# Ledger of designs, part 35: miniprotein binders against q93zb6

Target 1, 365 residues: q93zb6
Amino acid sequence: SSSSSDPLLVKAAKGQAISRPPAWMMRQAGRYMAVYQKLAKKHPSFRERSENTDLIVEISLQPWQAFRPDGVIIFSDILTPLPAFGVPFDIEEVKGPVIQSPIRTEEDMKRLHPIDFEKLQFVGDSLKILRREVGEHAAVLGFVGAPWTIATYIVEGGTTRTYTVIKNMCHTAPDVLRALLSHLTKAITEYVVYQVEHGAHCIQIFDSWGGQLTPEMWERWSKPYIEEIIHAVKKRCPDTPIVFYINGNGGLLERMKGTGADVIGLDWTVDMADGRRRLGSEVSVQGNVDPAYLFSPLPALTEEIERVVKCAGPKGHILNLGHGVLVGTPEEAVAHFFETARNLDYQTLFQNHVPAEKAEPELVV
Key: E = the ipSAE of ESMFold2; O = the ipSAE of OpenDDE; V2 = 0.75 times the mean of E and O plus 0.25 times the DockQ between their complexes.

## First folded at step 21 (miniprotein)

Design f6 (at its last look DockQ between E and O 0.51; V2 from the best seeds 0.00; counts 0 for: pae E 1.7 > 1.5)
Fold by OpenDDE base, look of step 21:
Structure f6 (fold): chain B 365 residues (1-365), chain A 102 residues (1-102)
Amino acid sequence: as target 1 above (365 residues)
Amino acid sequence: SPEEIKKLIEEARRLLEEARKRAEQAEEKAKQGDYEKALEIVKEALELVEKAIERAEKAYEEALEAGDPELIIDALFLIWFAELLQEEIEKLLKEIEKKLKE
């Protein structure tokens, strides 16, 4: 009964039969849009833009107004909840996120506290407004960072290329790291539930740095905490689909399936048909057009969208990019992507997989 | 009936999952160098996927006759996925057969 009113994206995530893939883009609100650039000049602080309800809503709705995606993701950051559980951070224009006081010791762990949602009201209020503004025409998407990904920022003190401090802590301070990951797991679980209660139809978990681990290290240090989040969220919010995304996940697909996520997000370096075989028929997929195709001639973009959709199969696919929209992407190409997605029909696209009507043997009388 | 179509769909899905498990077992046996056992198992996987296709095709035909768009897409997906798995199983079969001739 309740399943008929689900947004197209939620139906796809649940592997329900629909006529076309829903479409959205990672970073669909962002610097490639002229309206975003204009707003960002007026409000130069990223934290100002991402921590003010009116600005969050305005920015999140910019793609909705321009392109009518099937998913509207809240404009936020995976680090947004850090101050709410005792980790202050800054965003520098050149360096990106900076955590002035990394957590690396048991003494450093005493700075952490349970997540305080009074400090996150702008997220809840924004999700409620977005849910009202899009109505039944799109899914509102929430998102979080995975515990390993968040821990990487906290331990490294910001963005890293080597991950040497946190990877060394796996050996030199494993109990401290497990305590940190366990604390983050609890905080992120509550934050996911909070986003759902405030109007998120679907949640994406970003393990952005999980792809930098060996498969064994990922199974030991990332996977268990993601499984704990997904299990706890599924128990509290059984109707909310979870998308799990790792960039560079081609070596992790079978392991990602084991997390209990409804949807596995693929990057463009994964063959979509290979991904479907490896994940099986019961797991939905998201992706995976290379963001660089948005710079190609529109016919080549159309062909690539159709190729990806045909490789994903006629159910359990959320059309997306394999990663976020690039800076300098033409808005016309993004518009064309969503228009192409809206004009797809699975019965037409997969008609060649229809068993040939057994030509009734013409009884040559 | 819609209930009969759903039964065909569930049967096709079950057969596909069994075929996949057999294919994985065959690949593992091939990695172990037991190509004779791998050949036996991969042939079983191929028979299972062929049965899955047959059930999914029948479900698709009946779903079209019933005019049920959800059952049409469910059956079409199982046909598509079964064909995708069949290609993989056939490739694995050829690889195993090649190793048995070496």
Scores: ipSAE 0.778, ipTM 0.903, lowest interface PAE 0.6, mean pLDDT 94
Fold by ESMFold2, look of step 21:
Order: structure tokens, then sequence, then C-alpha cells
Structure f6 (fold): chain B 365 residues (1-365), chain A 102 residues (1-102)
């Protein structure tokens, strides 16, 4: 049966009753791991590491082999699909991603074409392998960037501190920007479905730069396109939960709920109990341990994990960090995080029917 | 029976969602300075939470006796959420009462 055999993470995302929260971490594969550093020295090109099937699979499984998280996210990048619809990019050592031919005008838009999955076979192949390797012991996660976030890279030509070109386009060339966002929405929708068809159990949408917009502007320039993606994906992939995350999302939580996502990811600056109250009982949450706690003594990390879980309640919670794992994080702390999560039991943790702490520190008597 | 437990759970869920919405309405009225209306609405929200707790606690008790782990967790979540809301609604009530005394 599909529901009874679903991975724990999928059940939590759907709000089904389970005995403990599933756990995974954003950036759980990466530079904090010695095994990743050795692989990256041998294969220094990020494009190679993220576009070669064997390397993607090896990297994605490194945290699985070490820590056995409840979710295994494919090693990839939100920019990975861009060449497949007409936007080539490079990775430069200092600048990071560079898009040599930005799209800013109606003429530039002619370079776009429908997404070509022949150029993305390494994603599909990797997801199939991850699904087989993990079996029923964890969920395989795919991910995409939201149209606004992707558009910032395409318009700016790379990373920026100011976003001045795309913010100006909102006012001076809105029809061109809407056309770009609409094209991205179609391409990203197909890319989500592609990932699901090739093995992903769950998809996370990152609107990493959505927090750079005021809430009113986010409602205009980001939310409608995310809502369209989620609507289309739920029709075509009704059993696949969608997690939605924005950096710096404390002022947007109720608006994010309106997209129709199954799970709202909370960043580490949001009080989890307050977030649950604001979001209500009928949507699931993900997060939101401060990644800085991975540098704490292990007993303090245990206490914080338990505090977050108590604040999220005994249902509809995917335990995660509120941001990605930081460079320099001790591997021992990551192992402890996952071991703590595996040993939680909701009935034991909530046996007194006391709400999670919401207010000032309790002094030791 | 499992059907009776599920009915209590669904009743508690509906009461809690209604209570949450009314608490939001009370907060909006208080922001507009209509503290008399806010007081009326927040008291209604508190009554709904109290009714939801009764259903959720009964469902929890019966789920424990039945040994049904999924129903136990469902009921426990509703008790937890009800207590979370009750604490916030009581804080809102006290704030509104303070404003009315001013």
Amino acid sequence: as target 1 above (365 residues)
Amino acid sequence: SPEEIKKLIEEARRLLEEARKRAEQAEEKAKQGDYEKALEIVKEALELVEKAIERAEKAYEEALEAGDPELIIDALFLIWFAELLQEEIEKLLKEIEKKLKE
C-alpha cells in the first residue's frame, strides 16, 4: 500500500500520525565533511560534481552512509536546469555562478526554449539510483529554485548584493519580467514532475531571494508563480508532498501558506511555537534548529533539539535546521543530531500534555 | 470504537480551527480600537478551545484504552494545539481587558 509503506518523511509532510519526527538537514552533504573535501579535491569543478551521475550519487549518499538521515536530497544546484532551457552558465572561482548572456529585454527572451530533458539525464539517472540505494529507509528529495529566485540570477548575470537590475525591471519593463517568470514557471513545473517521475518522494522549493521583496512585492512577483507550480504539480503528482522555504521568512509565513504547499519550512529566526500558531493545525512545518547549535556541547544540542520538537508538536513536523549546515560544523554534532532524532518518541516527549515553552527563560531553582 | 474516537478528533479539530480564526478576528478588532467587540470575540474563542479540549482529552483516553498508536498521536496533537491556543487566547483576553480598563 502506498500510504502505509511511505517513508517517515512523506508521512510527516502529509500530516499523518507517526511516532517521531523524521529528520534531514539542508546542505547535509558538503564541505563540513572530510569525505566530501577529499572528493572535491579530486574533482575540483562544481559543474562536474553536480552534473556527473556517479559523483552526484556518491556525494548524495555520503551523509546517508555516515548519519542515516530520514531524507536524502540529491546533490544538485538550483541553477542546474538553466542550460536545458537556453541559459548557459559558468562557475568562476571568485564570483561563483556567472551568466554571460543575461536576459533583460524582449530580444533576449528569444534565447529561451522549452526545457530539454536530454540535457538533464544525469539528474534523472541519479534520482533512480538514490531511490534504489535508500530503499524504504528514507525519502529521496528533489528540489528547485522558485521562479523569482531563478530570475534574479538570469537578470543580474550572477550573484549580487543589491538586485538592482531585476528590481528596476519590476518598474521599467514589467511585461518582459512577467514573460520571463512565466517561462520559468513552465520549465520548473516540468522539472519538478521530471524529478518525481525519476524517483523523488518529496520536492523542496527554495525561494532563497524571496525575502528581498517586501511582502506586497512578494505577492506580486513570486507567490503567483509558486502557486501555479504547486497547483500543476499536485494535479500531476498527487502523492508527492511539497516543502516551501524562504530565507528570512518570519514576515511571510501566513502568505507562504497561501501557496498550497504541504510543508512550510521555518528559518532559524522564527519562534517555532509562534510559527505553528500562525500557520494553524492543518499544515506541516519543517525546521528550525539554529545551525549554530551544532557547535554547542552535545548535551546542549540535545536540549535544543527536544525544545524545537516540543514547540512544533507531536505531528506534522520534519526536524531540520533553519538554514543549511555551516562550514566547519563538527561531523560528531551532525551524527548526534540524527541519533537524537531517531531516539525521540512523541508519546514519551508529550506525556504531560504541557505546551512547548513560549516565553522567558526558566531559572534553575 | 475507532469510529467514535475519530468523530471526537474531527469535532476537536473543527472547534480549534474556529477558535483560532476568532482569536485572529479579536486581535484585528483590538488593533482597530474596538475593544468591546474584541472582548466578545475572544471570549467566544476561549469557549471553543475549552470545548475542543474536552473532546480531545476524551479521544486520547479512549485511544489509550484501545491501544491504537495513530489515534493516540492524533488526539495528543489536538490536546497540545488546544493548550497552545488557550495560552495565547488567555494572554489576548488579559490585554484586551487592560485596554478596556484604561
Scores: ipSAE 0.618, ipTM 0.867, lowest interface PAE 1.7, mean pLDDT 90
ESMFold2 (binder alone), look of step 21: mean pLDDT 90; pTM 0.890

## First folded at step 22 (miniprotein)

Design b1 (at its last look DockQ between E and O 0.02; V2 from the best seeds 0.00; counts 0 for: pae E 4.8 > 1.5, placed apart)
Fold by OpenDDE base, look of step 22:
Structure b1 (fold): chain B 365 residues (1-365), chain A 102 residues (1-102)
Amino acid sequence: as target 1 above (365 residues)
Amino acid sequence: SPEEIKKLIEEARRLLEEARKRLEQAEEKAKQGDYEKALEIVKEALELVEKAIERAEKAYEEAREAGDPYLIIDALFLIWFAELLQEEAEKLLKEIEKKLKE
């Protein structure tokens, strides 16, 4: 298939030459948008909004209609597949995700089953509709949680700040934890393939809690399972770019490169030029504007976008935030970010890196 | 020809990836306190970067003359990345030279 028809974002992810960086934002559909707030008042349950095809499509397209990003990510959660492999969960307004029955023993592991896609049809149907609605004008993005990140929710029973139960299981029940991580690796691999088959152009893997491990613990307990997913997906879906993102990844960049991901997502605490040096020329980067800059005067936001783009270099960059859009972000600033990105030109931005035309010596006659 | 430009680009890319690996080795040697070996390796890395720049600049000029926007961007990226590695290598060189004088 001719590489000419790939969306701009897919070309950037593959490290292909293009005229400007493609742009999208983590949490580009969200509570900062008035249209989302209106819909969320009508449909107050997060699970109702994220598990209904019509609502998923409507919400996912809100940024597309308003801002025309180069990437349209499906409105979902990394925990959405949990019920499909035997882990029920709730979302409480104050606590966030709650898993009533944590998995911590071999007996608890018996509740897990292979992923059932009949329970995930709303994801497949939504991706198919999104692919139709954006056409050739944007990439449809799927996403998943990494095995360690998903296991953290399952073992802790929800959101944690200390990770004490799962980190303790690394020492007290390592076989149970390996069995859980291996089960999740299989389920997530199949779920990635399912998303691609239903119209995702690109997949992002979120190891949101991987940045809370020591580098050694991350290499032992997270990395091997991510490598297994990426390898299996690359074998089954060779044309699908994989973005790998960890929040707080500055100490893990070289290790993240080892996973076989096409794109490493950077948070704003990483210098983009340092990230490019450390990752090398053959790995694409995503990011990494601080979400707080969307509250700054528009000229300062423009300057920061241009700085980040110049630090990323004229190829293999997906412009994004270093993390999700903050609540209370002005919609005008998000609009300006995407407008700025559309108006960038690599030849203009990098003119100073062009070899000075040897001024023909003026023949002083 | 577009094929000759692509050959220059691939040569520049190979040289830069070799230079990057040499820089990583030089940094490791410097961390080990083997500053003499680190100095040797970082100088070799700088020579590789210089050769990569020469090829990437030539590829850029030829790509502009050919009017190929994709080859222009590929060459421009390699120039930019070479400058980025050069700055790192020069910084490491100065740090090593300082340690050899202590």
Scores: ipSAE 0.797, ipTM 0.913, lowest interface PAE 0.6, mean pLDDT 94
Fold by ESMFold2, look of step 22:
Structure b1 (fold): chain B 365 residues (1-365), chain A 102 residues (1-102)
Amino acid sequence: as target 1 above (365 residues)
Amino acid sequence: SPEEIKKLIEEARRLLEEARKRLEQAEEKAKQGDYEKALEIVKEALELVEKAIERAEKAYEEAREAGDPYLIIDALFLIWFAELLQEEAEKLLKEIEKKLKE
């Protein structure tokens, strides 16, 4: 299934023996970086930044140039594929993302069509370039939103804090909602395969709003569709690991394992040792350093990184934050995170060796 | 503006970090048997969390209006993180209040 030439991150995802955990960060390209802010001022439209091949590649490579992470995720958005299957969206200066024609009825469903990859060539082209640029040194990561999360945007017409319309549909129009989720499942499955075929080594599924469901509702309205995606992708792309992450997943970990994902992403609220205990040795974990630690003194950050790694064990761990990098994060802290990860050695850590350099505090000048 | 949203996020983040540190201090005071001081600190932490929630929700609404999906996610994360800390603070508060009534 895996070769010795696989990137370190892919090996970790598959539970193979490696000398240290690979590391990357959710939102590692973004507004916390001065170089991104400068580019964003010149290209203020997010749609342009996320849909122009040259800009996507430039932005995706900014953290690579600065920090050399073990994974390079394409700069994109979970909404990016929506126009390709019949759901256009705008970004308005004040309101942000808007879906002007929400889908809430059988008649609305007629606007959907099979995914049209001609509208997504910028994604495929960008992934090919990233694979060529960094694929010998880092995993190229693609990603998608889970069907429940995407359906929430489509039904609500944008971002929501209450989820009232889609939750109401669960009771008043369940057949319409199931049909929408089924269509999205098919479109998202094809989009995952497309990303793999164009260069992605690994795919992360985000169910960003799945944590807002009770576990029983999540198992009814989200899990089956994620499970279908993973099953189909594993059949068509057997060498490609899938990472599955839900924001706020403390009560769902064992249920997330049931989707068949290769890697379960832990948010910062789950104790890593408890998460490893609950998930067992047969699935890998990702995470879960609290992004707020990037604002702490660097020795405290080192200590927390080492604690998380020791709690995860010597295999099956992709070191990451438990959530995306926060705006305002010092670039020095991000660099330190990656430098710390690169200098770890599993055998040393599990034999209680502590080099003298690690025992002394450093002064900031 | 994006800078105003960033400022709100940083304010909410700072408030939550301060609240988290105060909860650690309150738990330490409670372990030392100083329940009156622990109560004061937990109540201060709760007020910080509430102020952070207000700022995070404002940042959320402004980020949604600005159309920045990363700022939207950051704001939502801060709201969730604030609610997590609020639950921790309320649990500790209840334990301390029980000890004070004994």
Scores: ipSAE 0.048, ipTM 0.131, lowest interface PAE 4.8, mean pLDDT 86
ESMFold2 (binder alone), look of step 22: mean pLDDT 90; pTM 0.888

Design b2 (at its last look DockQ between E and O 0.09; V2 from the best seeds 0.00; counts 0 for: pae E 23.9 > 1.5, placed apart)
Fold by OpenDDE base, look of step 22:
Structure b2 (fold): chain B 365 residues (1-365), chain A 102 residues (1-102)
Amino acid sequence: as target 1 above (365 residues)
Amino acid sequence: SPEEIKKLIEEARRLLEEARKRLEQAEEKAKQGDYEKALEIVKEALELVEKAIERAEKAYEEAEEAGDRYLIIDALFLIWFAELLQEEAEKLLKEIEKKLKE
C-alpha cells in the first residue's frame, strides 16, 4: 500500500503511528546560516535568489545538507505568484514588499488575470529537483499565502501594522474585496495543485495576517476562502496533507479546525496541551518551540523540545518552531534541535503513560 | 489479533471524541449559568473517558504481547489524550461544584 513509503512528516500529518515526531523549521534556510550569507552576498537581490531555479534549489538544500530535517521547504515567498496573476511587486531592503499599484477599486481589479504558470516554471522545476535530491529521506514542502493575507499586501501596497485600508474595505467596498478574495482563492488553489504536481509532499497555508482580525471578521473574510482552497485541493490531491498556520492563532484554534486542514500550526503563545485539548485527537498539530530558545544553553533547549513533544502527545505532531528562525540564531542550536528530534522515541518519552503491570498477586504460599 | 486490537483502539477513539464533545457542551452550559446541567454533562464525559482508558489500556497490553510497535503507539496516544481530557473534566467539575455551593 502507498502509505508505507510516505515520508515521516507526511505520516505525522496524516495522524499515523510513527516512532518520533518529524522536525522542520520555518525559515530553516536563511540569514542565520553562514552558507546562506555567503550566497546572499554573491546574489544580493531577494527576487534573484527566490526566482532562479539553481539558487532556489541550492538555498533550499542548505538546511538539508547541514541538519537533515524531516521537511525541506522550497525557498520562496508567499508573494512569488503575484506577478503571475497581474500584480507586480518589489522587495525593498528597508520596507520589505512594495506593491506600487494597490488594488482598491473595481477598475483596479481589471489588472488581475488567471495565474500564468509559464511565469512560475522556476517553482515547478525547483520542486522536481528537490524531490529528487531528498528522495525518501524527507518531505518536500510547498507553501502559499492565504487569500486574506495576500489581499492585505495587495490592498495596503505592502507591509502594514494597522491594516486600516483592507479593514475599511470590509465596510466601504465589500463587493470589491470579495471579488479580490475570490480571484486570489482561485489562483492560490491552482498554485497549490501546481506545487503538488511538481513534487510537494505537503503544503503549508500561511494566513500570517489572519491573526490580526477579530474572530468574527476572520470567520467572515478569511475562513471561507481558506475552506474553499482546502476543499478544492483535497478533491484534486487527496493524498497531500495540508498544514494551516496563523501567527497569533490562540483565539482561532476551534475555527481553524473547521477549515478541513490535516495539521494546525501553533505559535509559541499557545500551550501545546491546551491546543491538543481544543483541537481534539483527529487533527494533527505543528510547532511550537519559541524561536528564542535557540539562543538558550543547549540543555535548556533539549528540555523545552522534550516538554513540547510530551505536551503534543505520541502521534500527529510535527515538531517545529512557533515561528521562523530568528536572525543571529546559532547554527549549532539548530543542529542540536534536529539531532534532539532524531533521538526522540515515543515509547521512551511516554513510558509513564504505560499501564502499571498488574503486579501478579504474590501467592503467599 | 491485530484486528481485535484495532477494534479496541477505534472504540477508545470514538469514546474520547464523544467525551470531548460532552466537555464542550458542559463548558457552554457553565458559561450560561446552567450549572446543574453542566454538572450532569461533565459527569457523563468523565464516564466516557474512563471507558476509553479501559479499552486503550487493553489495546496497549494486547499490542505489547503482539510486539506491534505502531499499535502500542496508537494505544499510548489514546491513553495520553484521555488523561488530558480527564484533567480538564475534573477541573471543570470542581469549578461547577464550587458554583453550585455559592
Scores: ipSAE 0.797, ipTM 0.914, lowest interface PAE 0.6, mean pLDDT 94
Fold by ESMFold2, look of step 22:
Structure b2 (fold): chain B 365 residues (1-365), chain A 102 residues (1-102)
Amino acid sequence: as target 1 above (365 residues)
Amino acid sequence: SPEEIKKLIEEARRLLEEARKRLEQAEEKAKQGDYEKALEIVKEALELVEKAIERAEKAYEEAEEAGDRYLIIDALFLIWFAELLQEEAEKLLKEIEKKLKE
């Protein structure tokens, strides 16, 4: 089902044989880069930076120009589609996202409507431009938030440490919450398809707040909606791999496998060999270099990259950090990460692991 | 259990070595113009690769249960090598089938 013209990242996501792992970084465009800081001074509004096509494209391509990652993710936010289905939001300097009119009741639900892509043309236009600019040299990635995560923002009205309103709603108004999650599932499904149709090669689903649920609660209130999205997208976009990532996912790995995602992203707290063992060889993995290693001497960074790649094995691995790039990260370390990844060769790397007496002397690659 | 995992790995390596030798024989028969024999041998090589994958995947499952990182890596490498041989065999198969149509 694969084409020889697929980007390396797409081939890895599908578990195909390749010569090295593709690499990209979560938050690879951002405040750690001097070029981003200069642009953000001129355009201090996050809404402007994330909703103006020219700015989105410029920001998304900053790491491409500097580091040549194997994936270029659109500069956007998991909340970006909210106004397109009836939930306006603001970004405040200290509080982050603010939703002035939360949805908590059956009456509040009347503000929701089917997703309106007229309000999201900047996403589609940006993806088309990114696809043209990187060509076959990198995959273009789109992304969405999972229904539980999006519902958490909509119900709480912003960021919270306890998620008390949505957790109480599980008991006091479960039918309203299920209806909200069902609406979000449909809207997010259409938004995934929209991004694919406009140029995305691969889609990452973030369930940022899934790690705050017990595994049993996650199975009830998050997993079924993610499964529904993945099922629908695989049917409508069969060539598009889906990456699934949760911060703090050590207790959920086996349950995440059940969603049908093509790739499970591991956070940095999970040892890659253990994660690969728990997930098996049939699903691909992404990650998971600890971002703190970008502050280490470069030889130590190289050693950790090689350790992670060896532990992940030569099949189905997308090299990444196990967390987004930290503010203050040296740009030179990020460049070294990508240069190291480009210079890896699976045949060479795994030759020393196989004992010489048992090596394949007839192997030619 | 560790002994069974190592036996599966060794059997998978043996099957892949035999598959590689069969592909060399098939290529030689094709160079001689004996495309019917070459086809037969390539199909035998593909069967050997399939059997090697079965052993390597079982070794992976058992190494996974045992938590043995090095046996896990060994099994994954054999699966990767088997896929490379499979791709080479499929290419040769396509060439032979094309010649048989001539």
Scores: ipSAE 0.000, ipTM 0.091, lowest interface PAE 23.9, mean pLDDT 86
ESMFold2 (binder alone), look of step 22: mean pLDDT 89; pTM 0.888

Design b3 (at its last look DockQ between E and O 0.84; V2 from the best seeds 0.00; counts 0 for: pae E 3.0 > 1.5)
Fold by ESMFold2, look of step 22:
Structure b3 (fold): chain B 365 residues (1-365), chain A 102 residues (1-102)
Amino acid sequence: as target 1 above (365 residues)
Amino acid sequence: SPEEIKKLIEEARRLLEEARKRLEQAEEKAKQGDYEKALEIVKEALELVEKAIERAEKAYREAEKAGDPYLIIDALFLIWFAELLQEEAEKLLKEIEKKLKE
């Protein structure tokens, strides 16, 4: 819409030339911060913290206040929209997410209904406030889970390493599974548009479980639904970049590019230079510093950040970790990460790529 | 002047994207066992990269004289992308040549 300047992160996502990479971190608000721990003791329910507007805004702004990242992601969960289309859930301390009434049959599908944004007003209100608070100094990010990942939670009733129920459904009840994925695709599309309309500059799609599929299975059961979301969102929200991230995505990069995402997020196990070669110049990348480096001495962290940035190239890069911030991470390392990013300059960092064909003769001291 | 620099940048970009496509094709031919065709294609990719480097380096020099930071960054990206593709093409060429001697 506006021809005014976009936030740096949006410019990077669109592949525009900029002078340094924007930076933010997956899970940048969370248990590694003392201020979050204190708030979480006062409000011990994760559902309360993620569904109360004032708490969402306070938590989302904690890293903004401390570190000034180039992106401020709403404090939320990929499961947050589920009750709005008929799937209640809980989050338990040990087990994590629990869906008490899984959807596995055609009869179970009858519980689904179109997404009801009256149940998600706290998301929209929070995004509006975050947009006002950060102004032009950072991008506000929203996010969703991909249909395969959400379907996995709904079918399994929680998390598992084997995914036995949903994998069985691929063979024994494929039409029910396709119907579930199709419903989720429509609900998630509307939820993306809702977040954009309420202030998000950029949306990240997480396919957390997509990396557990063979590439052929991913092409059949995940990619088409992600493609549909991205195409619909680009039609309705043409100025909003989409970031696409899969945990364990080294074997899928070219296929991920085929979804039409503006940015491909690399996990920490992918060599950044290799990822850029495989993806080419038409798409941007996000990542991918190993979060373990935040436990390193600060000079070693600086060197790794510079190495990753040099490997990603001087545009179309959103600096991030390759995974979320680990519990126990020192806050001073996170501060150093963001300070390093703000002080980078592409021209200086890349000046050695121009041949020094006429080196100065040895000067007499 | 900025328009002339942008033309160099766009030509270099086109050449590098074509080189990338050729490297993908060469790798696929090598997987199929068609090493003679793969060799031909990777050599074509290297020629495209060389032409792109010439244009990107000229664009960089002209953008630096103009003091335009966005054109400087665009040119640096293309030089970096060319370096990346050149290294990958040379690696693939070495692998193909080994297979042809077997």
Scores: ipSAE 0.427, ipTM 0.789, lowest interface PAE 3.0, mean pLDDT 90
Fold by OpenDDE base, look of step 22:
Structure b3 (fold): chain B 365 residues (1-365), chain A 102 residues (1-102)
Amino acid sequence: as target 1 above (365 residues)
Amino acid sequence: SPEEIKKLIEEARRLLEEARKRLEQAEEKAKQGDYEKALEIVKEALELVEKAIERAEKAYREAEKAGDPYLIIDALFLIWFAELLQEEAEKLLKEIEKKLKE
């Protein structure tokens, strides 16, 4: 199949030569947009918005209509598949995700079952519609949580700051935790394949809590399960790029490269040029503008975008934020970010790296 | 020919990946206090980078003559990445040379 028809973002992820970096933003659909706020007032439940096909499609397309990003990520949550494999959850306004029955024992593990895609049809249908609506003009992005990140919610019973229960299980119940992580690895692998089969061009894996482990604990408790997912997905979906992202990943870059991901997502605390040196020429990078720059004067935002792009090099870069768009971000700044990205040209930006024409020796005849 | 340009690009890429691995080894040797071995390895890394730049610059010039925008970008990326490795290797070299004088 001719590589010529791939979306710009897929070409960048595969490390193919293109004229500019493709751009998208984590949380590009969200509360900073007036259209989202209006819809969220009409449909106040987050689960209602994220588990209804029409609402998912409408919300996912809000950034597409406003800004024309090179990537359109499905509006969903990393916890969305939990009910489909036996873990019910709620989203409370103040606490966020709540899992009423944590899994901590072998007896609790009996509640888990294989992933049931009949409960996830709204994801498949939404991806199929999004693929049709954006056509060849953007990549449709799927995403999942990493096994360690999902296990953290399941074991802790929701959001944690200390990770004390799951970190303790590494020592007190390691077999139970390995069984949970192995179950999640299978479910997430099938869910990634399901998203690709329904129209995702690219998948992002979020190990949002992996950055809270020591490097040794991350290599033992997170990395092997991510490697298993990536290997299984690459075997079943060889043409689908995988982006791997950890928030606070500066100490993990070399280890992240070992997963077999096509793209490593960087947060803003990583120097982009340092990240490129450490990862090497064969791994693509994503990021990493600080989301706070979207509150800066537009000229300062332009300068920072150009700085990040120049530090990433003229190939294998997906321009993004280092994390999701902040609440209260001006829509005009997001518009300007995508406009700036569309107006970039690698030949112009990297002119100072162009070798001087060797003056042909004037044949002094 | 486009095939000859692609060969130059692939040779430059291979040299840069070898240089990167040698730079990592030199940094590890320096952290271990084996500054003499680190100095040897970082000099070898710099020689590999220089050879990669030569090939990448040749590939760029030939890609421009061919009018192939993809080969231009591939060559330009390898030049940029080579310069990035060169800067790090030169920094490490200076640090090692300072430690050998202490």
Scores: ipSAE 0.807, ipTM 0.916, lowest interface PAE 0.6, mean pLDDT 94
ESMFold2 (binder alone), look of step 22: mean pLDDT 90; pTM 0.889

